# VHH binders against q9y6x5, part 292

Target 1, 379 residues: q9y6x5
Amino acid sequence: LPPKLLLVSFDGFRADYLKNYEFPHLQNFIKEGVLVEHVKNVFITKTFPNHYSIVTGLYEESHGIVANSMYDAVTKKHFSDSNDKDPFWWNEAVPIWVTNQLQENRSSAAAMWPGTDVPIHDTISSYFMNYNSSVSFEERLNNITMWLNNSNPPVTFATLYWEEPDASGHKYGPEDKENMSRVLKKIDDLIGDLVQRLKMLGLWENLNVIITSDHGMTQCSQDRLINLDSCIDHSYYTLIDLSPVAAILPKINRTEVYNKLKNCSPHMNVYLKEDIPNRFYYQHNDRIQPIILVADEGWTIVLNESSQKLGDHGYDNSLPSMHPFLAAHGPAFHKGYKHSTINIVDIYPMMCHILGLKPHPNNGTFGHTKCLLVDQWCI

## First folded at step 14 (VHH)

Design ga142 (framework vhh_8dlx_2)
Fold by ESMFold2-Fast, scan of step 14:
Structure ga142 (fold): chain B 379 residues (1-379), chain A 119 residues (1-119)
Amino acid sequence: as target 1 above (379 residues)
Amino acid sequence: EVQLVESGGGVVQPGRSLRLSCAASGFTVSSNWMGWVRQAPGKGLEWIGDIYSGGSRFYNPSLKSLVTISRDDSTNTLYLQMNSLRAEDTAIYYCATGKDYYSYAFDIWGKGTLVTVSS
């Protein structure tokens, strides 16, 4: 039967949590599989952009999901709801589940992965759950395993998304050892339950499983706030996204807005769109606003208000605190192999290889993931 | 030496609730997966649901809205809460587990507790 792959994301799972906390179930998974210690995500280091980069292999400027809140200057459309079902926002790329359904006589299944409840290029995941954060991990896993065992055509690609440890990372901050220890212990227990469920159903030995995340988390503080209202009056611009990357749409002359912002805080970089650093690959899309503000790690941009966030992400993707990890197990993967770093866009061509799919043009490099795979020569 | 002892069965009227207990000895309930199965008179075994070491719970779809599995790690006890009981729920109820953390077969069973739903 064709190869099968389950892609699992734990939102906001910072890579160095693996070094600072104990994960007995994840370590058992890795012992018989592979670990990539750091995954360099794409900028902006936010949920929607990075989840779509994982399944398209594209930088945000190329796949079009450039933030969790967006404005398209050409069409005048607004993306302000994370559950926005308008295919317009997602149609600049072809995610792997669409390719899986169209190239082969195969099905895809999805439990809450961003974009899977949206018809993209007139194709929606064969089996899916409408996004609802209240649905338990057990119910998501039960649906995925049911679809993996009982589908025609067979489900060969499945995704499962879980909101933790991101929600708790925001609430407590990553430096709260006591609270984060409890949260991460629960996540490790869910990983143990996932493995036990797959084994009980006879799926484990023939299924490729990838466990990864979209970004990390850094500590924030009431002592590290940038009050945008002290820099510029609200009548000068429309705010598209606030923190830690602010997307500014000027209502007046762009240069005047830029001049009011450029020296306002030593803890914020201000870029005209054409001056955004090339290394971010965050410039060539109509949804990227004329002025972008990038806060320094741990700083929060606010509008004359306090912030209750003790942790946040969205910062420079060169920061180790923003990096997730990748672990994998299954017939495609070596056993007991550790790799230092890959780019998050490299996951897509690797997954296409495992499934026997022809990848769409992408920004990933298959060579970066060769050492993880049993059917490849690692030099 | 793993032992499982079910209790809490008895005669109950239709529409009522009942909670069954399974006391474990020789292992920690939070370290193994555990399940409940039942056998109605003259019928085969019917799986009710499982709870895994990390706390994830999986139920027979036909029973999901009517039952809840839980555990108390401090008393090393597994529970099955049953609501809206009907005559068809009359059965011997067993708790079961694997012989160790790495076993996913029903290796170890209790002796069962009889539940009779009768008006």
Scores: ipSAE 0.287, ipTM 0.712, lowest interface PAE 4.1, mean pLDDT 91

Design ga143 (framework vhh_8dlx_2)
Fold by ESMFold2-Fast, scan of step 14:
Structure ga143 (fold): chain B 379 residues (1-379), chain A 119 residues (1-119)
Amino acid sequence: as target 1 above (379 residues)
Amino acid sequence: EVQLVESGGGVVQPGRSLRLSCAASGFTVSSNWMGWVRQAPGKGLEWIGDIYSGGSRFYNPSLKSLVTISRDDSTNTLYLQMNSLRAEDTAIYYCATGKDYYSWAFDIWGKGTLVTVSS
């Protein structure tokens, strides 16, 4: 009777989409489960950092995936989303699938969740798919459900990642109601298909399912550009990441680079690493560059060029537009319960509790999620 | 009244392809999940695959490379495309659906259409 959990992420699913569009299948899921209306993600509000925070319960400065593009000055290694297979980048934390496999002689299964096709601390997800964005939702779901039913040791933790609505949010912007309505209806249909498939296979009644996301999306515009080339010549620094959080590695004196940047735009905050606001928990890691630029919501940092993105994320994690939601259903969860907010790092200790795993040290607070769970006292 | 009517069966030679149809009346094929099931002479029921309301398709792994399920919402018809037919594919083919969106059991079945693979 080991408890089982399926963790599903729809990338870039902004929390307030739930209030502005109809989701009949997701609403039926929530009716017999729980909804957390806002999940406060970690800074920076990007895909790889937040997906790794969900499964480690750690701030980015602690788990080491601090951006989608990173540089380590000591080893001279560069990380991008196209080359995420080096364990070096992932080894600063222990994700839940590693803990699951090592503590209880259980298996883990993964369909495209960031990090699951990488051996982390010499442990790779028992069943996984190498990342390929062209693989359909149907194929990912088919593999996950086959592994949940037909594995020894049993698969007790499974993950499923889908790139929408993030890709369309970037392309159309979240305020394009016609295109976003079509995209979100398709997402809701996929949620309906997920539930029907789990019921068909006899998995639904005994499986805990979490549907969540890593971040939201905000509207961008050609009228809201910050041209970095108007602030500083490129010969003075190496650019590690650009927008909306620019990571600057100075080639000259750091103070000189900072002075050229600090008052360049009223729509951008410029921080020396040690001056980054404590509330971001984005300071204590060698992969965080000496100077960080943070654009205001909806502003895009560019290099003497236009941006094709009509929507973006990565902004201040206090912004409601950057927040995802969390919905869950299963024997561990109350039915018909709504909760206002949790932190994204709180998901990890909750999942460890559901699976009976001892969590690694983490930044989450179990008390924040206890009201969702049937076996917990909530005041 | 919900009714399913299969057609397109018959005698086909090994290695050929065949497309079966399932005409639905009394409901919309896109409003519910639908599937195909077959029964070979003297054997039990074998699940072929499903298509769900949102369009997701799931197949029996033993048959996945040989079959494709599709639907035409304008004619309210479900299809099963079969390729590289073998003698072992000789069976009565049924389309089926649940009695409502939330039913995960095959509650409603057609009468079946016979496919004979022989030469």
Scores: ipSAE 0.000, ipTM 0.440, lowest interface PAE 10.6, mean pLDDT 90

Design ga144 (framework vhh_8dlx_2)
Fold by ESMFold2-Fast, scan of step 14:
Structure ga144 (fold): chain B 379 residues (1-379), chain A 119 residues (1-119)
Amino acid sequence: as target 1 above (379 residues)
Amino acid sequence: EVQLVESGGGVVQPGRSLRLSCAASGFTVSSNWMGWVRQAPGKGLEWIGDIYSGGSRFYNPSLKSLVTISRDDSTNTLYLQMNSLRAEDTAIYYCATGKDYYSKAFDIWGKGTLVTVSS
């Protein structure tokens, strides 16, 4: 039977939550599987960019989803994360479900993973759900498991996305132990339900399951605001994205806008596009604006207003608070193995290996994940 | 000793709603997967739906719009809400739980409660 893989994302699941809260169901999953303690995500540490990096193995400058709000200088198109289904935004890369459908006699299934309700290179996931945040975890899981059991050609790659703990992380902040404890207990219970459902349907023993996330979360405060209006008049620029990475499109000379911004706040770095640090791999794309502003961890960029967010993400990807984890179980994975760190772009070539697919050129390194796999030498 | 006791059955007219209860003793409802199953006269067992320890609910697709499963953890009770009842819903309704996920079977059942939908 061909190998099968279910990729599950709990949005905004900071790696350090595993040390500060109890996860009995996730701990049982890990005991019989593998844990990667920290996954170094791509910059910027936002939902759409990192979810697309997981399934393409590419940096944002290469796959083209460079933010949740974008402007393309060549075509003059605008992107919003809420309802834009134009394939134009997604066509700079080939996600794994497209490769899965084109290389083998196989189907893909998707419950809400970003990009799966869009035809990419004229190929849409064989089974999918149109994005709707109101759809319960139970309904997403029911559809995925039905498609895994009842499809011809067989579903060999399936994805499941859930908005928590990101939504609560924004609302309460990661340091609110009482509220976050309740939210994280609910997520652990959902992981328990996921495992139980797979066992009840006879899927558990032959299915590879990866549980991961796109980014972490850091504490914000009304005491840590950067008021952009105090340094530059809005008539000088068009704002493409605001916080914590602001994307600035100048309406006047770029150097003049840069000079007005460069000393605005000690808690914000201001970069001309060509001066963005190489380690971010965030420069070579028309959707990256001429000036970007990068706030320090926990600082929020605002326009003469307060922020309602007590937690946020998007910050420097070297920050441990921005890192998610990865746990996995199944016939491809060792049992009881712990690994310290991988890059989020490494997940794609690992998944291609498990499924027997030839990966498209990517920024991941298969060697970083080989110690997780039973068919590979660790040394 | 593990025990399940169903109640709330009876004669009901077509188009009406009915809520069945299942009182559990000897174990905690919220720590186990639980389900509802029915058997109409002269027919086999038909699965209605399950609720798992974390609260996730899964229904028979043929019945999803007509039934809702819930639980009250404080009273250790499972419920089945049924709406728009039809003559074909006439059956003995069983509450069940399983201790072994690997068997994929309900191994502890109540005695059942009879629901008759008749005019």
Scores: ipSAE 0.164, ipTM 0.648, lowest interface PAE 4.8, mean pLDDT 90

Design ga145 (framework vhh_8dlx_2)
Fold by ESMFold2-Fast, scan of step 14:
Structure ga145 (fold): chain B 379 residues (1-379), chain A 119 residues (1-119)
Amino acid sequence: as target 1 above (379 residues)
Amino acid sequence: EVQLVESGGGVVQPGRSLRLSCAASGFTVSSNWMGWVRQAPGKGLEWIGDIYSGGSRFYNPSLKSLVTISRDDSTNTLYLQMNSLRAEDTAIYYCATGKDYYSQAFDIWGKGTLVTVSS
């Protein structure tokens, strides 16, 4: 019968957490599966952009979710991190659940993964939950396992998203060992419950399971603030996104706004859109604003105010603190194999291979994930 | 040797609440999954729900709004809270677990406690 895959994301799970804390349940999962120690995510290192890159294999400039807050200069539409379900924002790419339903005529299921409660190219996951952060992990898992067992046509691709440890990473900062230890122990317990539930339902031995994340977390401080109001007046620009990557839409001459900002702080870089470093792959989209400010790791951009965040992400994707990990188990994966690094865009073509789907054109390289798979030679 | 002892059953009026206890010995309740199962007179076994080692709970959809499973790790005790009791809830209630963390079956059972819902 067709292969099945469950893709699980724990938001903001920094790769270094695996080396500094104990994860007995995750370690048992890895012992009989595979671990990728670092996943190099896409820029900017934020939730919506990276979750969409995982399921499309595309850089943000290509899939169109370029930030959690966006403005499209062509259509003059605004997107915020709110309950806006306009398909316009998601239609620049085809996520794997759409491909799964259209190429193989199979069902997809989703518990809260970003974009899954929105019709994309007139296609929505066969089974889904409207996003609601108050819904428990156990309720999300119960729905996913029910759909995996009782669906006709069969569910072959399922997603499950959980907001921690990102929420606690922001609140406490990743260097708060006491609070982060408690939070990460709870995450490990949920991974244990996931495995127990799949075993109880007879799904474990025949299901491919990927556990991953979208980004890491870095420590912030009241001693590392960049106050934009000290360098430029609000009358000169419209702010589309603030921190740690600020998206600036000038109200006056672009060069004048650039000149006011370029020497504002030694702890951020100021780019005209055409000067954004090529390595970011963050330039060729109408939703990327004419001027972009990129704060140095651990620095927060503010508007004449303090910040309550003790941890944040969105920084340069070359920073190890921004990197998540990937662990996987199932019939497609080797047992007890450890790999150093892949790119987050490589996950999509690997998942397409496991499901027998033809991937849409993407920025991933299948060769980077070959060593994880039993049906491939590791060269 | 693993032993499970249920208590808290008895006669209760319709619409009332009742909490059943299951005292475990020979293993730690937080290190394994545990569940509740009932059997009404002349009927088969009906699964009520489970609590897993990490605290996640899963219920029979027909009973989810009426029952809550919890545990006290310090006293090594599993609980079943039942609300809005009906005559059809009359049954022998069993707590059960697998023989180990990886068992998918109810391998170990208590002797049960009788709940009678009558006016």
Scores: ipSAE 0.143, ipTM 0.645, lowest interface PAE 5.6, mean pLDDT 90

Design ga146 (framework vhh_8dlx_2)
Fold by ESMFold2-Fast, scan of step 14:
Structure ga146 (fold): chain B 379 residues (1-379), chain A 119 residues (1-119)
Amino acid sequence: as target 1 above (379 residues)
Amino acid sequence: EVQLVESGGGVVQPGRSLRLSCAASGFTVSSNWMGWVRQAPGKGLEWIGDIYSGGSRFYNPSLKSLVTISRDDSTNTLYLQMNSLRAEDTAIYYCATGKDYYSTAFDIWGKGTLVTVSS
């Protein structure tokens, strides 16, 4: 019988939340499984880019989802919203559910994971839900567990995405302990429900479950704004993405736009595309604009307006505040093992190993996750 | 000392709605999963649905459009709302829970409440 894996994401679950709040259900999950304390995500530290990196093992410049808002200079296409269903945007990589369906004649199931409602290389997840943020966690869980138990060919890879704690992190900021405590307690309760449902259906003992996230969250403030209108007139450029990483498409000479921006704020780095730091792996794609602005942690780029966000993400991926965690349980994983750090691109080759799939070329290193797995030696 | 007491049963006319209650003592309803099960005369047990500690609800697909499970944590009470009642819904209705959060068996049961749907 083929191995099975359920990949669960709680959007915006900062690693440090595990140390600052109580998670009795998640702690029980970890006690009988593994914990990676920090996952170093890819730049930019945004939802769509990092969710696609988890399932492809690729940096954003390689998989093509380089932001939540994008413009392709070659084809002149715009990514019109965060739920764009044009396969063009997703076809630069092969996500694991596509590989799963094509290599072993297995099925995949998806509850809202980014990209799963899109035909990628003419292959859509065998079972999926069209993205709708109003659909409850219980409905997503019900569909996933029904598909895991009642599919032919069998569902061997399943995904479940939940928008919290990201939405509340933006609204309240991560330093609002009262509101964040309530939100994180609810998430822990949902993790408890997930485990209980898998046990009720006889799935728990033979299913590999990964709980992770795409990024963290940092506190923002009305006292930490960068007003682009103070530096450059709107007539000089088209804005493709704003904050905290602004994607600038010049309407005039690129050097002139760069010179107007480069000294605009001490709390923002301005890069010509070819000068973007190599450590970001954010340069070699037509969807990366000629000029990129990177705000310092907690600073918000605005257009002569206030920002309503008390928390945000997208910042430098070296920042611990941007890091999520990874917890896992199941027959493939050790029990009670704690690991310090992996790269988010390492998750993909690990998952391929668990499922017995041949990974597509990727930027992950299987060796980084070996100590998590019972069938590997970690010398 | 853990006890479940169902109430709200009785004779009801076809097409009407009815809400059953289950009062818990000796444990907190929000700390455990809870479910509803019924038994029609001469038939076996039929699972209706469960509500888990975190509030997630799961229903028998045959009954999902006709029933809603809810709880009031302040009164430590579980509810079953039934709509569009039919003669075939005549049964003894039980609320039940496991001995702990991770138990998958109905270990603790109420005495049941009879619902009779008149022809």
Scores: ipSAE 0.431, ipTM 0.791, lowest interface PAE 3.0, mean pLDDT 92

Design ga147 (framework vhh_8dlx_2)
Fold by ESMFold2-Fast, scan of step 14:
Structure ga147 (fold): chain B 379 residues (1-379), chain A 119 residues (1-119)
Amino acid sequence: as target 1 above (379 residues)
Amino acid sequence: EVQLVESGGGVVQPGRSLRLSCAASGFTVSSNWMGWVRQAPGKGLEWIGDIYSGGSRFYNPSLKSLVTISRDDSTNTLYLQMNSLRAEDTAIYYCATGKDYYSHAFDIWGKGTLVTVSS
């Protein structure tokens, strides 16, 4: 019987929350498993891009989900995370559930993970839920555990996605200790429910479980706004994405738009596509626009309006505030091992190894995660 | 010492609704999982459903549309709401929990409350 893996994401779970708040259930999970204290995510540090990087092992320029709002210059198609189910956007990579299903006698199951309700390379997750934020954690957990126990061919790879603490991080900001304490305690309780349910169903001892996230969260303020309308008229460009990374499609000569923006704010960097820093790995894709604006940490780009967000993400991936963590438990993992840092693209080849899958070419390095695994020699 | 005391049973006419209570002492209902189990005369135990510490609820599929489990953390009380009662729902209803959060078994039971569905 092949090994089994459940991959769980709590959206926007900033790594340092683990040090500033109490997580008794998560700490019990970690005590008999592994913890990676920081996961260096990909740029831009947004939900859809990073969730797709976790399951493909690719930078955004390579997998094609380069933002939550996109425009493809070649096909002239528009993407919004709220509406578009066109496989076109997802077909530049092969996610792990597709690879899992294309190898002999294996099924995949998904509770809301981004991309799992879309046919990718003509393959959709064997069991899935159409994305709906109103569906409770309990319903997602019930479906995923039912599919893990009652499937033929067997479900060997399963995913579960939850929108918190990201939604509350945006609403309250990560520095609101009273509100964030309540939200994070609820998440810890849900982790407890997850472990308890797996134990009650006899799944716990033979299942590998990874708990991770896509990004962190930074405090924003009405005192830290960049008003684009003060620098450039909207008749000169089409706005593809706004904040904290603005994607600008010029309606006039690119150099003229660049010159209007380059001195707009001391708290924003303005890049022509070819000048985007190499360390971002955010250049080689038709969905990356001719001009990209990158706000400094905690600054919000606006169009002559106030922002209601007290927290945000999407900023430079070198910022510790943008980093999530990774915890794991199961027969593949050491017990009580703590690791400092991995790259988010390293998760994919590690998961392929655990499942016995041949990975597609990817940007991850298996060596970075091998110390977590019982069947590997840490050199 | 952990104690569970069920109440709210009695004689109910078919088609009516009934709410059972389970008062807990010696532990906090929101810090552990809780369940409801029933036993009809001459039958085995039938699981009704559970609520976990985080609020996640799981029901017997045959009963899911007919029952709702809830709790009041301020009064340390668990509830079972039953709708559209039938003669076959006649049973002793038990509140149960594990000895700790990670227990797999119903280790701690109340004394039960009798529900009789008849005309």
Scores: ipSAE 0.076, ipTM 0.621, lowest interface PAE 5.8, mean pLDDT 90

Design ga148 (framework vhh_8dlx_2)
Fold by ESMFold2-Fast, scan of step 14:
Structure ga148 (fold): chain B 379 residues (1-379), chain A 119 residues (1-119)
Amino acid sequence: as target 1 above (379 residues)
Amino acid sequence: EVQLVESGGGVVQPGRSLRLSCAASGFTVSSNWMGWVRQAPGKGLEWIGDIYSGGSRFYNPSLKSLVTISRDDSTNTLYLQMNSLRAEDTAIYYCATGKDYYSLGFDIWGKGTLVTVSS
């Protein structure tokens, strides 16, 4: 029987939550599987970019989903909620479900993972749900397990996405122990129900399951605001994205706009595109704007207004608060193994190996994840 | 010893509602998977739905709008609420737990409770 893999994402699950809250079901999953304590995500540390990096193994500058709000300077298209289904935005990379369907004549299934309801290189996930945040976790899981058991050609790669704890992290902030404890307990219960359902359906013993996330969360405050309107007048630029990474498209001379911004706040770094630190791998794409502003952790960029966000992400990917974790269980994985850190782009070549697929060129390093796998030499 | 005892069956008129109970002993309903299955006269088993330890509920799509599964952890009891009953809902209703319920492979069953929907 071909190897099968279910990839599950809980949006905004900061790695440090594992140490500060109790997760009995997740800990039982880890006890018989593997845990990577920190996953170093890609910059910027936002949902669409990092979810696409997981399934392509590419930095944002290479896969083209460089933010949740984008402008393409060559085609002059804008990416927003209404444009997220335009294949143009997703076609700079080949995600694993496309490779799975084209190389081995196998099926893929998807419940809400970003990009799975879009035809990419004329290929859409064999089974998928159109994105709708109102659809319950239970309905998503029911469809995934049905497709894993009742498909021809067989579903060998399945994805499941859930919006929490990101939504609550934004609303309450990660330091709100009472509200975050309630939210995280619900997530742990969902993980327990996922495992129990896979066991009841006879899927558990032969299915590889990865539970991960795209980024973490940090505490914000009304005392930590950067008012962009105090730096520069709106007539000088078009704002493509605001916070915590502002994407600035100058309407006048770029140097003049840069000079107005560069010393405006001690809690924000201002970069000309060519001066963006190489370690971010966030430079070589037409969707990256001529000037990028990067707020310090916990600081929010605003336009002469207050912010209601008590938590946020998008910050420097070297920050531990921005890191998710990865847990995995199944026939491909060791049992009871703990690993310190991998890069989020390393997940893609590992998944290709598990599925027996030839990966597209990518920024991941298979060697970084081989210690997780039973069929690999860990030296 | 694990035991399941269904109750609440009987004769009901079409269009009415009925709630079935399943009393569990020898295990905790909140820590285990539980489901409801029915068998109409001369028909095969039909899965109704299940509830998992964390509270997630899964229903047969053909029945989802007509039934609700719940539990009371303090009394260790599982419930099946049925609304808008029809003659075709006449069946023996079983409370069950076990492995592969899509294959109708249950490890633990109650004796069942008969529901008759007639005018």
Scores: ipSAE 0.052, ipTM 0.617, lowest interface PAE 6.9, mean pLDDT 90

